# Designs tried in a protein design chat: VH-VL binders against Protein RESPONSE TO ABA AND SALT 1 (RAS1). Part 51

Target 1, 230 residues: Protein RESPONSE TO ABA AND SALT 1 (RAS1), of Arabidopsis thaliana (Mouse-ear cress) (o04515)
Amino acid sequence: MPNTSSSQSFTIFVDGWLIRHRYFVEQLMCASSLDETNRISLEEQQSLVAQFLSHCLQYYQEKFASVSLAGDNVFTFFCPPWFNSYAKLILWVGDFKPSLVFKLTEVSVADLTRHQKDRISSLKSETRRKEREVMRDFALVQQSVADPPVMLAARRVGAVGMVDGEETDLEEAMEVLKAGMAAAMNNADQLRCSTVGKVVEILTPPQAIKVLRTIGQLHLRLRDRDQERA
Below, E stands for the ipSAE of ESMFold2; O stands for the ipSAE of OpenDDE; V2 stands for 0.75 times the mean of E and O plus 0.25 times the DockQ between their complexes.

## First folded at step 19 (VH-VL; framework fv_ebronucimab)

Design v6 (from u4 with heavy chain S107T; at its last fold request DockQ between E and O 0.82; V2 from the best seeds 0.84)
Fold by ESMFold2, look of step 19:
Structure v6 (fold): chain C 230 residues (1-230), chain A 122 residues (1-122), chain B 111 residues (1-111)
Amino acid sequence: as target 1 above (230 residues)
Amino acid sequence: EVQLVESGGGLVQPGRSLRLSCAASGFTFDDYAMNWVRQAPGKGLEWVSGISWNSGYTYYADSVQGRFTISRDNGKNSLYLQMNSLRAEDTALYFCAKGDTYYLFETAFDIWGQGTMVTVSS
Amino acid sequence: QSELTQPRSVSGSPGQSVTISCTGTSSDVGYYNYVHWYQQHPGKAPKLLISDVSKRPSGVPDRFSGSKSGNTASLTISGLQAEDEADYYCSSWAGYSTFYVFGTGTDVTVL
């Protein structure tokens, strides 16, 4: 049994990441202001977009590394302690549904061109297809848990006690399940990052700044651990 | 059919400038991100720069940042690379490349030009 | 930019298999499935052989295959033919700061 979990190490990473995230959200808020005294150049807007996307990508890359470490329970990443209780009600495969970005774009940007709308509509359709594929893969992993031989082995351990051979069969089944769940989560995370990146590229930098501001603010609200006082 | 044709290469002294062009045909140019990739003589491939479909985003390799400027004219189906403050290490065959997706990322380069040679020497 | 590590050369006899490795980091090859392979004959532009680790574009013979494990991607050429003698490069997307990295290249010789 490991004495230190990868989810505990990831929680430490998230604390530092959130400090940087608050700084980026402040920059996005200033850059999207109509006040000319805070307006940055188009070149600086492009740079801010790239930096924020890279910052968000670092979160998922560190998550991937943490999930892949030996000895960790992959379920912890499906019900993450670094999300508050409200966030847990709306999670999809351990994080936000990729299609949420389209709704956030609609509320954040009022000046899409016809060509941008067509590109976003096509991307939305493709993203929803890929979401269904992720859910299909996730359902197959869940089916492995409900397999009668696995359930019979688990019941026999509980009712009779652990004996040689039966414990090994259960451990093998659980490792297959963990691997399948980790793969499904990584596929979901990659779809999240892919969808945000593609929406941003369809948009102009000023439009993307508004969308990323909205995404960044949402991320902060759903990771605030002191919501119970309000 | 689908074709990328580079031009504008040549011999130039260090510190001078060149402008490369890439003429595209056989596909809807203004839907696609475009890239420059270079290959020094006897060496491997190096990604240089990329530009999004609407010019909203441009990216550069660290080795050329601040010296090179990528641009495009969707009305002319053309991609450009303005190369300023040229150095000996910029000597290479420069390829124009199109991805198999519309985007700068998540793409493989499925169509390449034949390249235009840039030589930077005294 | 960093580079992906490939062997300088590999060789094989006609009809045999050769495998070319492409080693990166946990931030590129180890994370992304956007790993691609290109073939380049002397004096020619690169040609896409394999996209997204293992996908063969139309017109690429099925003797070319790709895979990935950890931080290393592999291109396998089965049933080696004389026309396969060329340089081979891998590439990976590496995030919004670096974008693309290419491998060092591998010269394949058909004996």
Scores: ipSAE 0.810, ipTM 0.911, lowest interface PAE 0.7, mean pLDDT 86
Fold by OpenDDE, fold request of step 20:
Structure v6 (fold): chain C 230 residues (1-230), chain A 122 residues (1-122), chain B 111 residues (1-111)
Amino acid sequence: as target 1 above (230 residues)
Amino acid sequence: EVQLVESGGGLVQPGRSLRLSCAASGFTFDDYAMNWVRQAPGKGLEWVSGISWNSGYTYYADSVQGRFTISRDNGKNSLYLQMNSLRAEDTALYFCAKGDTYYLFETAFDIWGQGTMVTVSS
Amino acid sequence: QSELTQPRSVSGSPGQSVTISCTGTSSDVGYYNYVHWYQQHPGKAPKLLISDVSKRPSGVPDRFSGSKSGNTASLTISGLQAEDEADYYCSSWAGYSTFYVFGTGTDVTVL
């Protein structure tokens, strides 16, 4: 069986995931458009929220599995071919910035209680703190590229070629870099998922459905390649 | 002192219903998600159900899904578990458990009650 | 519901170190850092021992430590004491479908 590069496998996954994602977004749109009299039951709302959150989580779990278990090239996920040009401009550690969820909440929900506002404010502060931590870790990993083994290898590639053993050192250095990047990406992904989940729990199911709709739509827009052809 | 006190356990026949209660004290009840965890005699712990601070979200183990209903009254600092269609395998000590965070998911259970015993037997 | 796998029993002499493993999957222990440990003495309610893989709550002795590698979390009890004889359970958040899972439990005996 041709070693379908782990990247190809994930791409195939994403294609299927997007089909399901569109379906969920449609459901969220329908649910959010209903007035109080025609609203779906609380249980149905809860189910829809849980299913969508699970769907989103699956994306990041598969991403994790692809990189950490299957050994896919982590660099691909920092410049994903499935993102459009706009998405690439706003990428934070391979995806949307977790704190973006708060902006999306503000535009999606107009009737937040004082209690909810206070909790969201607290969560926002926490999330921003964690974002800074992720960025610090990520920056440290990036700086490691300038470490002597990598730099020596880079200097030699241009001049005399790699001496026996230096290739091994470079490979090892690259593996360390990849592992560090994978770890940072995983932390960022977990923060994304956690932030969304926490916002959802602060909100009522109807409010959460509005926010999740917006998040879902954003994901589609970021992956829409047809806009680049126009 | 932070305390959880379970009540409502007893002996019931299969197919019957029972309602458990948990009274909370010593903390701001509506700042925490609450959970039920059970332990069959001589067995391990099993998560049963959880409810968010505002009752907006409830989750159930597959083993009790569709039969049990978790609810809370924040004004009374009380947690409830309505158990319907009880089975022999539901026989267990049922613990009320408080999450250590505001949120229902990802949290650890930092406070436990002493439990209330439910026995389902013909 | 799939339980996390723990050894049935672990034993050690006073002053020794013992380690309890908790093995899950790439969808729970392997993915999340939300592994918790509980201690339960006979006839008592469980007590939170370790949260979030390695966080120790107030009042828990420093001889208790937690770690994780891959799909396996570990609880280490250093300087084993007679009072440490109990059942130990790991738990993890396991996504929105399963939500929470517990380990099978480990009986720790002090020889």
Scores: ipSAE 0.893, ipTM 0.958, lowest interface PAE 0.5, mean pLDDT 92
ESMFold2 (binder alone), look of step 19: mean pLDDT 91; pTM 0.940
OpenDDE, look of step 19: ipSAE 0.877; ipTM 0.945
ESMFold2, fold request of step 20: ipSAE 0.798, 0.804, 0.777; ipTM 0.908, 0.911, 0.891
ESMFold2 (binder alone), fold request of step 20: mean pLDDT 91, 91, 91; pTM 0.931, 0.936, 0.938
OpenDDE, fold request of step 20: ipSAE 0.886, 0.889; ipTM 0.951, 0.957

Design v7 (from u4 with light chain S91Q; at its last read DockQ between E and O 0.84; V2 from the best seeds 0.85)
Fold by OpenDDE, fold request of step 20:
Structure v7 (fold): chain C 230 residues (1-230), chain A 122 residues (1-122), chain B 111 residues (1-111)
Amino acid sequence: as target 1 above (230 residues)
Amino acid sequence: EVQLVESGGGLVQPGRSLRLSCAASGFTFDDYAMNWVRQAPGKGLEWVSGISWNSGYTYYADSVQGRFTISRDNGKNSLYLQMNSLRAEDTALYFCAKGDTYYLFESAFDIWGQGTMVTVSS
Amino acid sequence: QSELTQPRSVSGSPGQSVTISCTGTSSDVGYYNYVHWYQQHPGKAPKLLISDVSKRPSGVPDRFSGSKSGNTASLTISGLQAEDEADYYCQSWAGYSTFYVFGTGTDVTVL
């Protein structure tokens, strides 16, 4: 059986994950639409939040596992086939930018307390700092494409074959590049998860449900290919 | 000085209830997640429950889920653990533990109380 | 209850280096850097020794260090001293379902 590439395997996972995701989004929509009188219990709210966060975490854990095994296919994760064309325009290191959560929070929650605003502001600053760190690391990895072994190979495209040893050097350089890319992606994904988790903890469960609804809906929009097929 | 002081432990029969308290001092209580950790005699540490700064989120170990309830009163700088349907296996020294960050999931426990002993025996 | 796996005991002579491993899964130790270490002397409350894999809190000697590779975190005690004789526990965040998990604990003996 042709060894399904890591990205293909992950794509299959995502298809199943999306089914569950839609279910959660519907639950979040329902929960967020309830007035104070008909609101679900705190325990139910907590449960819903925890389940959804776990659901999201599972996605990135599976992605982590896949990226770790991807080899040359690691590059596919930076332009994922499981995202639509629109999503590809807004991708940061293969997914949504972590700091986007703050904008989503702003549009989802109108009744933030002063304390919450202050905490969110602090978290936003921290998140942005970490984003820059991820980008710096990523940039360093990208610059390695200009390393002599890679450039030599590029210059010899169409020319006579590589001399002995050059191929080995290129392979090593490519391994370093791939490893660096994988690491950057994993760090970015962890930042995504962490940021969402922290935002949730700043918020009350009802507020969090609204934000998570918005996040969930966004994920669906980023993966919706139906409009592209029409 | 940062301090946690547990109270409420004692000897109880199986099926009974007990309420533990933890008094916090020396830090801004509502800036930190709080936890209960227990240690059976001669055994290792077991996380029991955690609560976020605003009580919005509570988490429980599977072993106590549905039986224990964690709560806090930020105005009183107090953490509580309501323990219902106690079992012999719940016999342990119960520690109050402070998270080292605002956020529960990423927190280490940087401050511990001395613990309060709970013994469940017929 | 799921526990992180630690060696039951580790021993060393004064001045030696000892390492305690803490092995979890890809969903806990292997995914996040939310691995912490505690020292507990007999009859005492645990004390935070290392946070976030490798961070030393104030007052913790530099002879204590933490690292992680794959699903295994490690605590290294260099220059082992008599006062280091204690139980050591690792802890990790383990997702929203399990939330926290402790290691089985390691008894460190100074020979």
Scores: ipSAE 0.900, ipTM 0.961, lowest interface PAE 0.4, mean pLDDT 93
Fold by ESMFold2, fold request of step 20:
Structure v7 (fold): chain C 230 residues (1-230), chain A 122 residues (1-122), chain B 111 residues (1-111)
Amino acid sequence: as target 1 above (230 residues)
Amino acid sequence: EVQLVESGGGLVQPGRSLRLSCAASGFTFDDYAMNWVRQAPGKGLEWVSGISWNSGYTYYADSVQGRFTISRDNGKNSLYLQMNSLRAEDTALYFCAKGDTYYLFESAFDIWGQGTMVTVSS
Amino acid sequence: QSELTQPRSVSGSPGQSVTISCTGTSSDVGYYNYVHWYQQHPGKAPKLLISDVSKRPSGVPDRFSGSKSGNTASLTISGLQAEDEADYYCQSWAGYSTFYVFGTGTDVTVL
């Protein structure tokens, strides 16, 4: 069998996905720049929004499949090679923080109604609460490595060779850790997708296209390897 | 008391149109996405269509895409389904449903009407 | 063919535990936690039993529980009672293209 890791397979997927992403960002830029006379129909705007959201979901579905495969490569998804160096400094559980979308909305949309503002404010509070829950659950997974049986086995490896039974205890603990980290990352990704989807539904299609354009442009900047030097 | 009451069903010939209505009461209608679900006689449930709180987004099952139009009037607390080019396969009891969240995609349907029967037959 | 697969029927005696499976794909049940269960008595509208895989709405007895593993969600009725005789449907969100899918339905009979 070829020795291909799940993170290497996902990197190949990301290359193709990013080509499609650039095309979608171009469509969003075009749609947001048209005046009322030339604006695409409401139905076409709704379709573009749904297509872009589906495109983003495809990324996270493929990521989940790749992260769920067994192996040590799960840690690569927390420091992903398909993000440039500057992006890696600002990651939250391997990707952007869900609540970032609220700042992107503020800078992209100038015509929110009072009712939309109230809905977004409530969603922001809900999202920040869920972010804390994700971090709490993630911390509990990390703490499992510090539990006494695991720490005792790890110290024995570091100071002396393995004793009978210790390698299976350590391997069992590492498998639990990998599964827990994969689950925690999926929970974070689901919160990301849920939060963007909810913001989009609060917004009108013209407003949502502006926000999604900003999101898409930001992600291009954070993934572009040509920009790592400057 | 939260209630949804459908109306507008009936017997129609294939190729004709019907417009279903759903009157909502007992909750803040314009905060919630709304849905239509149908059930053919002796068959299971099929999601038909959904609409966001402000009508900004509508979605349709493949079986009705291009023939049915969902709409709402938040001033009248009413949900509608315009059903054009009706086929025998559209024969079903049509329910309107409210989600347990404000949103189209994250909701379970926690409040249902009793349904209005649509029969498409020659 | 956007349907989640359920057994056509399941039966049990009063007090027994029954489990209804709901099998989808990696694009719906296998990915999302937006999997819901409904109970429908003859001639009545569906009633929500379980939301988000395992959450019970208020007023739903604690003998109803939900779980999922892989592409399969499960509804368990512990301590089966006569009034539990009904049809049961699962539902999952499946993304913005397909949107919602329902299961084929399961008739539960109480012997």
Scores: ipSAE 0.822, ipTM 0.921, lowest interface PAE 0.7, mean pLDDT 87
ESMFold2, look of step 19: ipSAE 0.795; ipTM 0.901
ESMFold2 (binder alone), look of step 19: mean pLDDT 91; pTM 0.932
OpenDDE, look of step 19: ipSAE 0.876; ipTM 0.945
ESMFold2, fold request of step 20: ipSAE 0.819, 0.810; ipTM 0.917, 0.916
ESMFold2 (binder alone), fold request of step 20: mean pLDDT 91, 91, 91; pTM 0.940, 0.939, 0.939
OpenDDE, fold request of step 20: ipSAE 0.892, 0.893; ipTM 0.957, 0.960
ESMFold2, last read: ipSAE 0.819, 0.810, 0.808; ipTM 0.916, 0.915, 0.912
ESMFold2 (binder alone), last read: mean pLDDT 91, 91, 91; pTM 0.936, 0.938, 0.939
OpenDDE, last read: ipSAE 0.894, 0.895, 0.894; ipTM 0.960, 0.959, 0.957

